# VH-VL binders against q9h9l3, part 156

Target 1, 176 residues: q9h9l3
Amino acid sequence: PRKMVAIDCEMVGTGPKGHVSSLARCSIVNYNGDVLYDEYILPPCHIVDYRTRWSGIRKQHMVNATPFKIARGQILKILTGKIVVGHAIHNDFKALQYFHPKSLTRDTSHIPPLNRKADCPENATMSLKHLTKKLLNRDIQVGKSGHSSVEDAQATMELYKLVEVEWEEHLARNPP
Short names: E, the ipSAE of ESMFold2; O, the ipSAE of OpenDDE; V2, 0.75 times the mean of E and O plus 0.25 times the DockQ between their complexes.

## First folded at step 7 (VH-VL)

Design Z23 (framework fv_amlenetug)
Fold by ESMFold2-Fast, scan of step 7:
Structure Z23 (fold): chain C 176 residues (1-176), chain A 119 residues (1-119), chain B 108 residues (1-108)
Amino acid sequence: as target 1 above (176 residues)
Amino acid sequence: EVQLLESGGGLVQTGGSLRLSCAASGFTFSNYSMTWVRQAPGKGLEWVSAISYSGDYTYYADSVKGRFTISRDNSQNTLYLQMNSLRAEDTAVYYCAKPRYSSSWYDYWGQGTLVTVSS
Amino acid sequence: EIVLTQSPGTLSLSPGERATLSCRASQSVSDNYLAWYQQKPGQAPRLLIYGASTRATGIPDRFSGSGSGTDFTLTISRLEPEDFAVYYCQQYYSSPYTFGQGTKVEIK
């Protein structure tokens, strides 16, 4: 059996009017929720918008941040060959400028059985906060000071575990 | 082997200025943020200032804001702390410390350099 | 800022005894962003533990860290002569990154 990890990234706005999403933090946890990686990452471009309400990133976090090139190398070494779980994970892979095989990718925003358990439409894209509250009875992303990517990665892994058996069987019958 | 060597400490009068240096070796200095931590005689550790790997971002303790300036020269593998308007309470051993990437726990410390501020 | 309070201020023990050092935070230190350092007279601090419970490279297994939230503990299972020193906790969850005032472990 393949190893499994969960990832959550936070992005800040760079480029014209802060429209470009650049990686500014990445957290990776193992199957049991233990932290394997958690670093603030300094984008190579000037930060126009910290998006603090959602990212939790402030200027003070950039002081000790890891250069993007180095962080990317470290992250990719952890992800390679593993089943990677995330929520709206294509955004994380885009920010990492990375391609992960679809067969080893699990996106909790696109798992119909998970929405069904939360009494949500199977084809809807539900927020991580909503699914976590409904299915785990836990409040995450509390307040207006931003999200913890560690907390989000841990919640994402726990959510996937609720449907792991049935979803892995589905994927075996319907390979991506 | 990672080494950090502080210099520039000494006796200075209240209101004076002093510049500390930290020479780094044994690692790729330009890939790491750097930090200054001080310790007053017989007292505990106090975080002073940090600078990003590029030098573009800096952060300071409230007690030194507006008086101290942290900077770095990646071509010379050297960290600096420019101290202005020195006060008696700035008397301390000043340590150069290397954090582990974005974490602010410090895997390597220099030996420290003593700064004594007198009237 | 997060204030870290260490207790006791001084711990007087003999070699071979167990030392238990406390670090209490004024607000929750999320993600277990807490480290422990050892400092001997005339020397720079030495990293012992980070992430509340992970031993740094080269640190003997008699040192262990535990706790979460606001309550953290450093334990030395059997004191060696070289373990008599001052110990500091540090949080790196929010800036400014603060240290506790220290606990001195001294010979009885």
Scores: ipSAE 0.377, ipTM 0.763, lowest interface PAE 3.2, mean pLDDT 90

Design Z24 (framework fv_amlenetug)
Fold by ESMFold2-Fast, scan of step 7:
Structure Z24 (fold): chain C 176 residues (1-176), chain A 119 residues (1-119), chain B 108 residues (1-108)
Amino acid sequence: as target 1 above (176 residues)
Amino acid sequence: EVQLLESGGGLVQTGGSLRLSCAASGFTFSNYRMTWVRQAPGKGLEWVSAISYSGDYTDYADSVKGRFTISRDNSQNTLYLQMNSLRAEDTAVYYCAKGRYSSSWYDYWGQGTLVTVSS
Amino acid sequence: EIVLTQSPGTLSLSPGERATLSCRASQSVSDNYLAWYQQKPGQAPRLLIYGASTRATGIPDRFSGSGSGTDFTLTISRLEPEDFAVYYCQQYYSSPYTFGQGTKVEIK
């Protein structure tokens, strides 16, 4: 079988009034939830808005941050050729300025069986927090200090594992 | 292979100044954050200061804020620690350490350079 | 700042025995941003574990890390003669990036 990883990214605001979203942290975990990559990433542009309530990122994290170009290279080496699981993963790929093949992409915000198990409409885009609470009975993204991309990536992998057999069979019959 | 060589340590009187250097080789220096960690004789490790790959972001332990300045010269692959207003409690072996990517755990350390501050 | 307290201060053991070293944080260390280092007299520290449980390159599998939140453990399953040293935990979740006071593992 193909190796599978889960990814979650955090963004900060750059550009005029902080309206541009730039990658500032990326976490990648393996099938068992072990961390393969977790780095703060320094955007090439000046940070105007840390968006700390959501990102969990503060100025102190930028002292040790990896330059965007270097981080991107490291991340893409991990993702290439693997099945990549994420939640609303198009946002992560956009932040990475990266195209991952649809055949190797699994987006837990767009898996109808997962929504069905959570007693949610099959075609609705449900939040990671909601699905994790409903299906894993676990609270994530709690508090006001920002989200943990490690926690989010781990939850995303566990959610996918609940429907993996069913969904992989579906994809084999209906290639994207 | 990665190598870090500290220099500039020595004996200095209270209130004096010293500049430590760390010469880096075996990796692309400009791509990594760098740190200084010190250890007083017979005591444990104490983180002192860190600097981003570009030199634009720096951070300091409260005990050295306003007195120490970390800097780097990426063209010379050299890290610096300018120490001013030295106190007896600054007496320690000072280690140059390389972070791995953006994490603040340290995969390579220099041999250390001894700074002794006396009255 | 996050204060790390290591226990015991000293472990007196023989080669072949198991060593268990504890590190407690004064507040939660999120994302398992905890590392362990080994230091021998007159030498620089050596990285053993990062991310609470990930072994650094070249570190023997007798070394293992575990724990989360405020309670972390370093285990050496079967002490070798070269393992007698001082061990430090370090959190890198919040600046300043603090170290514990150390645990000395010494020969009986």
Scores: ipSAE 0.007, ipTM 0.606, lowest interface PAE 9.1, mean pLDDT 88

Design Z25 (framework fv_amlenetug)
Fold by ESMFold2-Fast, scan of step 7:
Structure Z25 (fold): chain C 176 residues (1-176), chain A 119 residues (1-119), chain B 108 residues (1-108)
Amino acid sequence: as target 1 above (176 residues)
Amino acid sequence: EVQLLESGGGLVQTGGSLRLSCAASGFTFSNYSMTWVRQAPGKGLEWVSAISYSGDYTDYADSVKGRFTISRDNSQNTLYLQMNSLRAEDTAVYYCAKDRYSSSWYDYWGQGTLVTVSS
Amino acid sequence: EIVLTQSPGTLSLSPGERATLSCRASQSVSDNYLAWYQQKPGQAPRLLIYGASTRATGIPDRFSGSGSGTDFTLTISRLEPEDFAVYYCQQYYSSPYTFGQGTKVEIK
């Protein structure tokens, strides 16, 4: 099998009225939860809304942030050819302007056995915070100062490991 | 405290090879990209090569591309520079430096190791 | 390749005077991805400024950076004896990550 990483991104608002979501931080962890990448990323457009309550991003984080084009290249080199785990991961890939093969993508918001273990409807889309609390008895995304993408990526990997054997066998028999 | 210690420098003939090492301590080596910067006697600084924290991404100055190979061993906290087909103009003090993942500004530097290339 | 040209090559001043060092880029250095380093004889370079204007940890207030685009400046107000050294600018906007040729600040 292929190597596996987990990703979580934070986005800020750019464009008219801050309606466009632009990548402003990306964290990637390995199977054991060790950080492989964690950078603040400078969007190519003016930041209209830092969305700090959710992103945790403030103006000072942009001072030494990596430009989007450079960060994207580095991130894609890490993701290419690996199994990538995320939660509602389509949002992260959209912010990266990247398409990862579905056969190598694992979205913890769309894994029925994971919802089943949490006593939730198998086809419902549950938040990362809810699944982490129910299955790992751990509170993440606490307070009003924004989320930690490192914490979210680590939680996402731990959640996937709970169903990995079962889900990989299912995917082998039912390829996407 | 953060420390970087270069070794492996010395006198080598034109066309020869040499391998430099940089021993890192005082930080989580595997979480940071690393670079080699050189300085010819009496001259300024020249960026030579960079490597990502994982070793999967490398970059080189055009002057050394195809001749030098940067690598790392995260289990031993050591950075390497394999130098082949050495030329007189490669004579320099070689510095190991720590950057912030891939920002390519360098917050800590080693004391350098001298490489002298002569015929 | 972005070429950085520093001026003057040598700046002869006395302690207490102001030093102004220039760094010009052959192409625009977007997002102020420019750093300044200090090097004393026999020593490794030391980071002073990054992001064109942000002082690194432990760097005295007398050091300040400014500028954008192609024109950048390092200013040392009221030179101290330990400030006589060679100063290098470096861009980290695009690979290869180039340095200027250096400005030597020497005692008059």
Scores: ipSAE 0.005, ipTM 0.460, lowest interface PAE 16.1, mean pLDDT 86

Design Z26 (framework fv_amlenetug; at its last look DockQ between E and O 0.03; V2 from the best seeds 0.00; counts 0 for: pae E 11.2 > 2, placed apart)
Fold by ESMFold2-Fast, scan of step 7:
Structure Z26 (fold): chain C 176 residues (1-176), chain A 119 residues (1-119), chain B 108 residues (1-108)
Amino acid sequence: as target 1 above (176 residues)
Amino acid sequence: EVQLLESGGGLVQTGGSLRLSCAASGFTFSNYYMTWVRQAPGKGLEWVSAISYSGDYTDYADSVKGRFTISRDNSQNTLYLQMNSLRAEDTAVYYCAKPRYSSSWYDYWGQGTLVTVSS
Amino acid sequence: EIVLTQSPGTLSLSPGERATLSCRASQSVSDNYLAWYQQKPGQAPRLLIYGASTRATGIPDRFSGSGSGTDFTLTISRLEPEDFAVYYCQQYYSSPYTFGQGTKVEIK
């Protein structure tokens, strides 16, 4: 029915002192929250910092992981022409080295009605964990081994669905 | 070469429990989703359950939800299916199947293990 | 859930003939997340086609897949004796993943 997907990526540190964020996992779910893509991705550069506390990525996950070039092609095939929902999604697109049309992009960290429902300032950038707990009464990003990008993508889609009708009407009247 | 070896099937009474195992070799087990698919005698294929890399995401067919639990032990390269409150309609050959990607076709299948549930 | 309906239920053909098997989905299967499997008695299913039209490694070129949306087809251009089997389509777009009920290709 709907040509909409949600995405969440995990990045590891590459480059000098591990300060460059390189894609190491990507999860994409459809409108109903079913997984369409969830792969470990091998960066083309040496990994300096796995950032495991947040990424959940360890050296073992890089064994036979999909090379970046191949993974990027697969991911872009899924995203192209669809409405893509994410949280602080510019970071994901940057890691993918990809430009998605603004008119087809929905960023749950920048939707004023969503913050309003959570009793947060409309233009503040709230974390996915906070919005999910406040609006869906669900705890995500728990445990010691890092975040689940599948869980994050699913939460992001569910959050968007709370304001979908209102926000799509706003965008129709105020095209980006 | 990729190998998937199921075990644990057998005869069990309605209301009983059984645990299936699938021993995997020839690939990096922790880097793949894993799936159970079953086939009742003389019938078609039915997807039963799927599990993500570390088990943080699991999914079930409605017919088994609340009764079956999929799990995995990446240190032992083993996939499990805990089956509780078994019904006659759960009688089937249970296949361990490896998807190529997280949401994909199954490129390798085990030989299957027969579960017979009788009253 | 997406229901896959295969037709016909049985195809009775001779070696050398063309087989055309249909798989229709109750809802659109986006991104061509559709696969075909072959199963012989007493054996596990074998992957033939994925992504609606991509042939799996080792599968002869007489097997081809086509279609999109709700209407998919598996074609065997010239049946060999070993091709007489049951064929299943499967969607992996929406949970629960579902299979068609199967089409049996039998010798006439």
Scores: ipSAE 0.547, ipTM 0.851, lowest interface PAE 2.4, mean pLDDT 91
Fold by ESMFold2, look of step 8:
Structure Z26 (fold): chain C 176 residues (1-176), chain A 119 residues (1-119), chain B 108 residues (1-108)
Amino acid sequence: as target 1 above (176 residues)
Amino acid sequence: EVQLLESGGGLVQTGGSLRLSCAASGFTFSNYYMTWVRQAPGKGLEWVSAISYSGDYTDYADSVKGRFTISRDNSQNTLYLQMNSLRAEDTAVYYCAKPRYSSSWYDYWGQGTLVTVSS
Amino acid sequence: EIVLTQSPGTLSLSPGERATLSCRASQSVSDNYLAWYQQKPGQAPRLLIYGASTRATGIPDRFSGSGSGTDFTLTISRLEPEDFAVYYCQQYYSSPYTFGQGTKVEIK
């Protein structure tokens, strides 16, 4: 059976007026929540807006950051051949300039059984914070220091485990 | 395979200057952040300074800020620490350190070079 | 600056005993940005644990790390003769990337 990992990324603003979202942190955890990768990443372009309230990224984090090209290579080596779990994961893949096979991708923001467990509309896009509070009785993304991609990746894996058996069976019957 | 070799330590008087070097091999030096960590005799470890891949970003402990300058020469695979206005408390073994995944934690350390600052 | 305080300063134990070393941060080290190192006399430090709980490659499974936020622990489940050394914690969450003052584990 295929190994499973969860990923979460934090973005900063680059490009004109800081409108482009560029990768500035990436965390990957295994099935048990152990950290496999957690690095600050230096975008290839000038950072216009650190978005610190949401991203948790500050200028000092960029001093020790891994260049995007190097980090991307490291991350993709970890992801290759694995089931990758994320929340609104298309944003993470876009920031990585990468598209993981859909058959190996699990997006906790779009899993109807997970929404149902949270008493949410099956096809609604629910926030990670909301799902984690309702289903795991845990507060994440607390305070005004920004999000933690390690915390968020761990929460995402735990959420997926709640529906893993049902959803994997559904996907086996309904291949992407 | 990865090797870090510090040099340039020695005895120097208070107020003097010294330049440390760290020769790197066994990895693509220009792809990694580099760090200096020091240890006074009989004391613990103290983070000193770090430098980004291209040298565009540098950072320093408050204890050395304004006196020490970290630099690198990627064509020579060499890290430097220029130490000016030396004080007795700068007496230490200075280690060159490389993170395993760039800037996260340090899996590769040099042997260290001793700097002794005397009055 | 995040100050790391290790306790005890010295831990005197015999081979085969369990060692428990503590590291307390002056403020939260979010996401377990905490590493542990071992250092023997005349040698450079050796990485043991990163991410608070992940063993570095080649580190025996008798070494384990735990904790989060401000309180972290290194445990050596059964001391071997080669484990008598000084141990340091380090945070790599915020510059300056400070170390604890060390805990010496010595033979009783």
Scores: ipSAE 0.007, ipTM 0.540, lowest interface PAE 11.2, mean pLDDT 88
Fold by OpenDDE, look of step 8:
Structure Z26 (fold): chain C 176 residues (1-176), chain A 119 residues (1-119), chain B 108 residues (1-108)
Amino acid sequence: as target 1 above (176 residues)
Amino acid sequence: EVQLLESGGGLVQTGGSLRLSCAASGFTFSNYYMTWVRQAPGKGLEWVSAISYSGDYTDYADSVKGRFTISRDNSQNTLYLQMNSLRAEDTAVYYCAKPRYSSSWYDYWGQGTLVTVSS
Amino acid sequence: EIVLTQSPGTLSLSPGERATLSCRASQSVSDNYLAWYQQKPGQAPRLLIYGASTRATGIPDRFSGSGSGTDFTLTISRLEPEDFAVYYCQQYYSSPYTFGQGTKVEIK
């Protein structure tokens, strides 16, 4: 099997009225949950809304943040050639302005066996928080400090591992 | 506290059959793949078989393929190993092991049950 | 299958000494999908290290794992009396998830 990593990103609002989601933090963990990458990232445009209650991002985090172009390069080097696991991962890729090959992408928000295991409808889109609580008996995204992308990436990886063998076999028989 | 308790071991003749059980407690059994690992007397550990959380996927070592069947009853929190056409080389302590993830290390082990195959 | 070969077969040491155990794989174990276990007579194996270098919960810091690719090492910095046992490496990179044949650490 290929090397596997999990990714989670936090976004802030830029552009008119802060409606544009820009990458402000990215965390990548390996199969074991070890952090490979965790950086605050400076968007190329002025931040209008830090979305702190969700993102956990504050102005102080941007003082020494890695410029987007540099961060993107670093992240892409890590992702290239690997199986990338994420939750609703299309949002992360969009923020990165990068799209990983579909055959090497695993989205835990679209894995029916995972939902089934959590006693959820197989075709429903469940939140990472809900799945993590149900299947891992862990509370994530709690408190007032916003989300932790490291925590979320780790949770995503752990969730996927619950169904990894079955799902990889399924994908082998049914390539996307 | 996680507990795994194997049972069903004993003396059986070559060509005979035996069914092992592993009673699990202290964790959500259906949330984990489960594995059997065996150890011949005075020898090392040998991976035997694994089963997915729902039982839809099973895997076996070549040494037991076609003879052993792994299964589980999630309503009873029990893992099984049906062993048919037993051979002398199947003599071992059989451990029930809980992986951390579907394909990973084993963070919990039972105390094992001894299977002795004699001619 | 990936064959794991441990060396030495037996390691005779005294309490307080450093123990170095080797585990070599017949092919590369990607992403360091390697674990170490300790087993004492009459007991089930106990997890020591996973991910080649991550110590399991409750494991003393005198135990450490290192290595990548085909060469992995378990180190016990200062042997305690309770550390004399058999140690196994295991890969979980690909099925079958094979174990090494074990290294016995015995008291000199």
Scores: ipSAE 0.017, ipTM 0.567, lowest interface PAE 7.2, mean pLDDT 92
ESMFold2 (binder alone), look of step 8: mean pLDDT 91; pTM 0.929

Design Z27 (framework fv_amlenetug)
Fold by ESMFold2-Fast, scan of step 7:
Structure Z27 (fold): chain C 176 residues (1-176), chain A 119 residues (1-119), chain B 108 residues (1-108)
Amino acid sequence: as target 1 above (176 residues)
Amino acid sequence: EVQLLESGGGLVQTGGSLRLSCAASGFTFSNYWMTWVRQAPGKGLEWVSAISYSGDYTDYADSVKGRFTISRDNSQNTLYLQMNSLRAEDTAVYYCAKPRYSSSWYDYWGQGTLVTVSS
Amino acid sequence: EIVLTQSPGTLSLSPGERATLSCRASQSVSDNYLAWYQQKPGQAPRLLIYGASTRATGIPDRFSGSGSGTDFTLTISRLEPEDFAVYYCQQYYSSPYTFGQGTKVEIK
């Protein structure tokens, strides 16, 4: 119903020594936390490092995964014209090879009022896990089997909602 | 309208070979993984093989691995299944199935083509 | 491979009754990567449910899916004459993708 979505992507390592981050999963939720998109994505290059501890991606997920070009088109249709919320979201946009307008981007890793509410320094970059525990009293990214991008996107939207009114007012007075 | 038309089925002797085809239309064939699923007479569904949009990745059920080869020709919108060293247990209706996006739920199926393997 | 076991093998019911079909996985099917199909004699399977609980386009509201992990259920709230068929569950989480052996819903 609102023109706001939250995104979280998982990346795997491709290229020399697995140093290139390639998109392997993307989850997008609406304002209420309902899933709009959640697909495993097949990189165009050979996967050198699944980074499973962080990504949750395993070789089995690549069978029938959506080709990058197709997934990118689907994702961009959802994001275009909307306010997009993410945590360290520049990494997600880089993996998508996409540039979203700064005026429509909200990065929960760079919102000073959010850090203040968490009793953290306003200029520090806090992890999604820490902010979610401190402000929502919820444990995410638990265990050794990798992260859930759906869980992370949902947590990110809920964190933004805590500061939405004051941050939107700030942005109206101080356009990016 | 999405259409999948299987052909190439028939009667073949044990140890023989047969090639199935699936002609696809109504969607951009080169953007989808494609799958073969079979069903023995009076039995349930068995996933057989899958191939990526480019043909670079393939996967097979253990029961057919080393005997069957899945391939595709994106210029002709056609999926193939080359079946070698056929056994009586391979007797089945073979379906061509299209996944929705790239998860393996199948939104469209062909009518199937019957393969009968006998001595 | 993940083995899917459906129960019961045959369900004998009358029109208007509720049908509850079970699908149990030998190991966890994460991300709700489970689908349900309907098949009538001489026909190809028809997709009913994907993502464990999402109805496919054109599927009536009387069909619903639920469950997660290893236990999944397909429910038909009030059987219509056209619903008497064989139903298959399928997991698409782990290769090789596997189907259950089927549950036949037949007229009592």
Scores: ipSAE 0.006, ipTM 0.489, lowest interface PAE 13.2, mean pLDDT 87

Design Z28 (framework fv_amlenetug)
Fold by ESMFold2-Fast, scan of step 7:
Structure Z28 (fold): chain C 176 residues (1-176), chain A 119 residues (1-119), chain B 108 residues (1-108)
Amino acid sequence: as target 1 above (176 residues)
Amino acid sequence: EVQLLESGGGLVQTGGSLRLSCAASGFTFSNYAMTWVRQAPGKGLEWVSAISYSGDYTDYADSVKGRFTISRDNSQNTLYLQMNSLRAEDTAVYYCAKPRYTSSWYDYWGQGTLVTVSS
Amino acid sequence: EIVLTQSPGTLSLSPGERATLSCRASQSVSDNYLAWYQQKPGQAPRLLIYGASTRATGIPDRFSGSGSGTDFTLTISRLEPEDFAVYYCQQYYSSPYTFGQGTKVEIK
């Protein structure tokens, strides 16, 4: 009955000294890795710091960007009622100003079996780049021009699929 | 029904000026970026300029930068292209195009307006 | 700027045949930010494919897109009379957003 999607968001700096993280791109993929949503998003506040090294966002991306209020509505329609997979996903939900039920949330930065498969301490928070290299033998977030949220969402879904059966069984016995 | 209707094209002398308009209907114009794409007679498509939903961000092809100005009036649902210092190479059909939000792939196009620049 | 080169320039085929159109980019087009358009004489372009492989609403399933990085393909599995037109690829990964020069699909 419930479907599963993976999400990754990019944030830019707004507010004093660019310290506020505001949503500037969101990518959502389905179970097979097909893109369901991928939009640049223009924050309602003035952008102080594009954080391009990490976000991949540049001023050129703002020209065609979707207004935050509209993008948020579109994204929430996709996420509502689904199992949502992400990496350090609390940051994405915060940028979306959205609460997703913990029972329907899967955070690949906090799944002990996944760390175990990567030969990492079960309670450590490993980066998406590290887990993807160790478990999928793929390099993501390559170069200095910023990250691709599509690439990150796809990698996140594939990582979750490696432990899906055992983790869903664990959650059924130990509801969050 | 989404409609984009261009106007303002015509014959103009080299060095002259012309303003194109695009009247939009059937969607919430103020929520979308808008784009101008041109096509010289018998040639391919060339992206010209884009403007954000708010009008605060613009972008231009190098060939028109400093000569063309894109603008919009969200209260009138109208997109503009002010063309100055026109050259023979600017002769083209000018299309108004709507992207599907942030991607610059265009789901709707107007029928175009012909601009002919001659000496 | 990313330059898109389409090949062949002209493809002469009969109805019922398969058409394969190539689009090669001078630099990698990340995130599959590539679209395909169809243009008939005297008409505005019509969106066929976006995201390299996703068909736009209302586009017949005989049209399919594939590829990634620098090498993209548009396939028309069985040409219908209405498919004889000019086809353009477009990248929307990097500004300026560029189009290929076009491939004309014409009747033999």
Scores: ipSAE 0.454, ipTM 0.787, lowest interface PAE 2.3, mean pLDDT 91

